# Designs tried in a protein design chat: VH-VL binders against Putative uncharacterized protein F40H6.5. Part 35

Target 1, 136 residues: Putative uncharacterized protein F40H6.5, of Caenorhabditis elegans (q09277r678to813)
Amino acid sequence: RMVNFANVMEVGDNITITGHIWQNASESTFNLYVGMDPKYLQSYISIHINMRWATDGIVYNYFWGMWNYQFESYSTRPFSRGLPYVLSVVRGINYYDVYGNGQFIKKFGIIGSVALHQVGAMYGYQQWNIDTVKMN
Below, E stands for the ipSAE of ESMFold2; O stands for the ipSAE of OpenDDE; V2 stands for 0.75 times the mean of E and O plus 0.25 times the DockQ between their complexes.

## First folded at step 27 (VH-VL; framework fv_ucenprubart)

Design yd (from ya with light chain Q53K; at its last look DockQ between E and O 0.06; V2 from the best seeds 0.00; counts 0 for: pae O 9.8 > 2, placed apart)
Fold by OpenDDE, look of step 27:
Structure yd (fold): chain C 136 residues (1-136), chain A 126 residues (1-126), chain B 108 residues (1-108)
Amino acid sequence: as target 1 above (136 residues)
Amino acid sequence: QVQLVQSGAEVKKPGASVKVSCKASGYTFTSSYAMAWVRQAPGQGLEWMGLINPYGGRTWYAQKFQGRVTMTRDTSTSTVYMELSSLRSEDTAVYYCARGPYDSSRYEGTNWFDPWGQGTLVTVSS
Amino acid sequence: EIVLTQSPDFQSVTPKEKVTITCQASQSIRSYLLWYQQKPDQSPKLLIKYASKSFSGVPSRFSGSGSGTDFTLTINSLEAEDAATYYCQQYYSTYPLTFGGGTKVEIK
C-alpha cells in the first residue's frame, strides 16, 4: 500500500516502519518515492528495497527512479520470515541510512540533485504486513 | 577519451520542428551517466532544457519546454536526440548536449556536466 | 526556481591582476555550486565543483569559495588565455538546474 508522509524527509528525519513478515514469504518489497503524493509507475523512486527470501540478503536499487541491474547492491538481512520487523530510514546531509531491527545495514548516497531525492512516501507490497509508519 | 559529437547546424521556419543528435563515445553509453541538453541564445547565457537517462530512457524536462521538447536515445548507436517543436524565433540558439551526473552509490550529489558536445546552431527565421 | 545572480556582468582586466567574480543564490544552496568557463566559440568547461573543489586539469590560479548564498570565483593572476565568460550553476534544488547570467572577462 502507498503511505504518504506528513512531509518530505529533511536532514535528521527518521522514518520507522514496523510490521510482520509472512511465514511463507517469497518476496517482500517497498519503494521510497520522491515528493509528496506520488503516482505509481510515474513518480521517481528514491530507494528500492527488495527482500528475496530464497537468497541470503536484501537487494537494493536506486537509479533515477528506474530499475537498473548495474546499480544493484546487497546487504545482510537482519529479518526473518514469520517474525516482526523494524525498518528505519534516516535522512543524512547527502545520504539515507537504512537500519533493520536496530542494525545498520546500508547507506545510500544521494545521486543527482540533492533536493531531488526528497522522500515523501513509501509503497510497500508483496508478502509482508506494514503495521505502522512513523516519522520522527 | 570521452567525446560527444553533435549534428550540424539547422535552419528552420517558425512552427517547424528540429531534431538534434548527440553521439557519445569513449564510455559505456548505458552506464551511470545521463545526458543533458543546454541551450544558449546568441550573446546570452546558458539554459538547461532537460536530461535523459540512456539506460531506461526516462526524461526530465524543464517546465518551460514541457509539451514541446522530446528527448530520446538509441542505445544501438549510443546517440541521444533532442527534438523541439513549434519553433519560434526565440529558439534560435546553440544547443549543447552534455554528459550529466555520474549516478552511483557514492556519497556525492552530483549534477554537473562534463564533457560537452561541440554545440549545434539552430536558427529560426521566417 | 533558484535564481543565481552574477556580478559583474563584464570586466576588463590587465594581465597578472586578480579577478573576482561573485554569484549570489536566491536561497541557500549549501555548497552545491559549479563554475564553468566558456571561451569564445567553444563549449563550456567545468572549473569548480562543490563551490571550492577544482576540477581535474584546472590551473591553480583558479579557486572558488563560499557557501549558502554567496559564492566567489577568483583568478589569482589573470593570464591572456583566461579571457572567457564564466558561469555559476547550482545543483542543490530539484530541477530545473539553473545558471547565473555569466561574467565576461576581457584582457586589457
Scores: ipSAE 0.005, ipTM 0.604, lowest interface PAE 9.8, mean pLDDT 86
Fold by ESMFold2, look of step 27:
Structure yd (fold): chain C 136 residues (1-136), chain A 126 residues (1-126), chain B 108 residues (1-108)
Amino acid sequence: as target 1 above (136 residues)
Amino acid sequence: QVQLVQSGAEVKKPGASVKVSCKASGYTFTSSYAMAWVRQAPGQGLEWMGLINPYGGRTWYAQKFQGRVTMTRDTSTSTVYMELSSLRSEDTAVYYCARGPYDSSRYEGTNWFDPWGQGTLVTVSS
Amino acid sequence: EIVLTQSPDFQSVTPKEKVTITCQASQSIRSYLLWYQQKPDQSPKLLIKYASKSFSGVPSRFSGSGSGTDFTLTINSLEAEDAATYYCQQYYSTYPLTFGGGTKVEIK
């Protein structure tokens, strides 16, 4: 599900998505995109949040025209296949705080020049339902 | 069928510039693909020079070539260009364009290349 | 930058025999390694990605293995058309992308 924001995401803004994980999920992804009307294959990604259900964690990176895997980082995953979830991402001054089911799971530092990370959209896709999207 | 057809061989003097073209066909030029340039000096291995995304025209250059290389594209002709300036004899090489995926929906969706163009020999001699 | 060292530089191999080519990275690149084949007077062609995943249309006699710093390309039963130079490429770091020096394989 793609959602274009009304305004650029600001420090303190919290985007929350809810839904459920497919029973046999293999991969589930959430990205925050640079730009107010991004094309999701080509636009830069400020934070990439990727659940690989064959492993026990979440992979984090960013996309700036090429994947650079030296910036990859990891957290444990509070979500389970076949169950509901709540994912929250809070913009800080030069980082994101990520919460899963109400639990803090990751602080992801913004890579490169912070001023260039003018986030205007989200896209969640692959093997999960996204039932609600809320920004406040 | 995807094809990358490059311009013909060039002979240049030291200090000159060369501009090599690469015309793409058989796929949507501005969709999920970028174009890399890689060179191969005679009898030597391969050296990555940089990348251009035809959607928007953004470029990434290897540090070794910063200040000497310029990559551009023309979406109306599905063509990318690589210009190398201040040529010297060690720039003698076959220059290849190579298509790579530009697909942020797949985590392994960038930085590998297929197909490659036929190559363009650039000879720099006095 | 990440240096890839291939060995051997050269192999002359009897048809139907096994060929083994190694690529060693100067630091861990996990599994972000590619193998290319370049036949005489041709452009490179992709064989293997992610250290071990065969690219579309590649004969099954080609296989890749390894992770971290040590990688291997294997040709299980060499055919005449496999005479070529083989290159590894890392795609772990974009500062810059780098290739190995190549391994030339000839038919004995």
Scores: ipSAE 0.612, ipTM 0.840, lowest interface PAE 1.3, mean pLDDT 91
ESMFold2 (binder alone), look of step 27: mean pLDDT 89; pTM 0.910

Design ye (from ya with heavy chain L51F; at its last look DockQ between E and O 0.32; V2 from the best seeds 0.00; counts 0 for: pae O 8.4 > 2)
Fold by ESMFold2, look of step 27:
Structure ye (fold): chain C 136 residues (1-136), chain A 126 residues (1-126), chain B 108 residues (1-108)
Amino acid sequence: as target 1 above (136 residues)
Amino acid sequence: QVQLVQSGAEVKKPGASVKVSCKASGYTFTSSYAMAWVRQAPGQGLEWMGFINPYGGRTWYAQKFQGRVTMTRDTSTSTVYMELSSLRSEDTAVYYCARGPYDSSRYEGTNWFDPWGQGTLVTVSS
Amino acid sequence: EIVLTQSPDFQSVTPKEKVTITCQASQSIRSYLLWYQQKPDQSPKLLIKYASQSFSGVPSRFSGSGSGTDFTLTINSLEAEDAATYYCQQYYSTYPLTFGGGTKVEIK
């Protein structure tokens, strides 16, 4: 599910998605994109949040024209296959705070020049349903 | 069959510039692929110089070449260009273009190259 | 910058024998390592990605292994056509992408 925001995401803004994980999920991905109308294969990703359901963690990175795996980081995962979930991402000054099912799970530092991370859209895909999207 | 055909050999004096072309065929030029430039000095190993994404023309240059290299593309001819300025004798090398995946939807989908062009010898001598 | 050190620089090997080429990274690159083959007067060709995954059309006699800092390319039964220089490349870090110095393999 692609959602364009009404405005560039500002410090303090909280995007929350809800839905459920497929019973047989293999992978589930949520990205915040630079720009207001991203081309999903091409546009830069400010934060990449990836659940690989064969493991017990979440992978974090960004995409700036090349994947740079030295910036890859991890958190524990409060989500389970076949269950509902709540994922929240809160924009800080130079970071994102990530919450899963109300639990703080990761502070992800914005990589590179913070001014260039003008986030205007999200895209969630693969083996989960996204039922609601809310920006506060 | 994907094919990358490069311009012919060049002989240059120190201080000059060179512009090498790489014409792509056999795939969609402005889709899920970027073009890297890699050079190889005679009898030496390989050195990555940077890349260009033909879709929007965005570039990423290795720090060593920042300020001396410019990469461009012409979507109407499916051609990328690499220009290296302020040439020195140590810039004598074969310059390759090489296609790499550019796919933000696949975590394993960038930073490796196949195919490569045939190479362009640039000789810098006084 | 991540330095890749290949060993040996040169091997002369009789046909049908096993060839082992090593690549050592200056820091962990996990499994983000590639192997290329460059025959004389030709451009490189991709053989192995992600340390051990054969690229399409690569003969099964080529295999890769390793993770972290130590990696190996193996040719389990050398053919005459395998005479080439072999390069590793790391794709863990883009600051910058780097290659090993190469290992030249010749037929005895």
Scores: ipSAE 0.641, ipTM 0.855, lowest interface PAE 1.4, mean pLDDT 91
Fold by OpenDDE, look of step 27:
Structure ye (fold): chain C 136 residues (1-136), chain A 126 residues (1-126), chain B 108 residues (1-108)
Amino acid sequence: as target 1 above (136 residues)
Amino acid sequence: QVQLVQSGAEVKKPGASVKVSCKASGYTFTSSYAMAWVRQAPGQGLEWMGFINPYGGRTWYAQKFQGRVTMTRDTSTSTVYMELSSLRSEDTAVYYCARGPYDSSRYEGTNWFDPWGQGTLVTVSS
Amino acid sequence: EIVLTQSPDFQSVTPKEKVTITCQASQSIRSYLLWYQQKPDQSPKLLIKYASQSFSGVPSRFSGSGSGTDFTLTINSLEAEDAATYYCQQYYSTYPLTFGGGTKVEIK
């Protein structure tokens, strides 16, 4: 579901998402959106985090509302099906750092204008639960 | 069998608009398929215009056509529409609708096209 | 955008001969390359996906190869019904999807 943050992420902000991955999950996805209160099918996605459980890792993408193979990246997956998870995203000066269960897993370098890159919402879907979303 | 049936040929004057329809049958219209539009000027190659995901109705247009093309769908009739405005002579072409499988990694994107509609000739002339 | 350059633009071939069509990408597209066949006054038809995987119903005489920037469509024994224009298409970049300029194959 779509979750609007209280404010757009600023440098130093950290969003923490907790939940539970389905035991028989085939795919789990998390997206960050630019702007506040975005419309799901009409707004730009900034960061894609896609877990394909047929593989051993996470597929990432960052391309303003679309998936572009040129911008695919990969990491290990510190999560397991049937278990709880903690996903954190930290906003740096020109990047986002992603942590899974306390482990650093990916750095997203911001492309384009940093000033225009303001993430204010997230959307988690497919086969996992989201229990909490907090910004610190 | 899967079929895409397009509307008939159109003759338009410069500055006018044209709306081509593409009726889909033989599969679930709002399932894991999107519909792309590709045109072909006489004697020329293929040019991708954009696509619409009938599920949700999200569209993506090629930059060349931004602000001039509108793709819509009617789920009740399993029909996709492509409207092109401010027509010019270089818009004369056969316009094809083409079904593409939904790629979940692309978030409503398509990969390849199968099948294609029979094409709709749009002629723009004074 | 990613540009696909096909070669040759045209070739006239005797039946039963081998036909080779090339498609070169301006940058690596991995294996995200398609081949279409378009006969006169007909819609394009998908032949090959992922550079080398034949689509359903495609005769075995058609084959695709290549990865990265250089790709080839081969008809190992041309038949009269193969007279058509062949197009490559990349789907490595999300948008825009782009096509090669086409290669017209005629029968001598």
Scores: ipSAE 0.013, ipTM 0.630, lowest interface PAE 8.4, mean pLDDT 87
ESMFold2 (binder alone), look of step 27: mean pLDDT 89; pTM 0.917

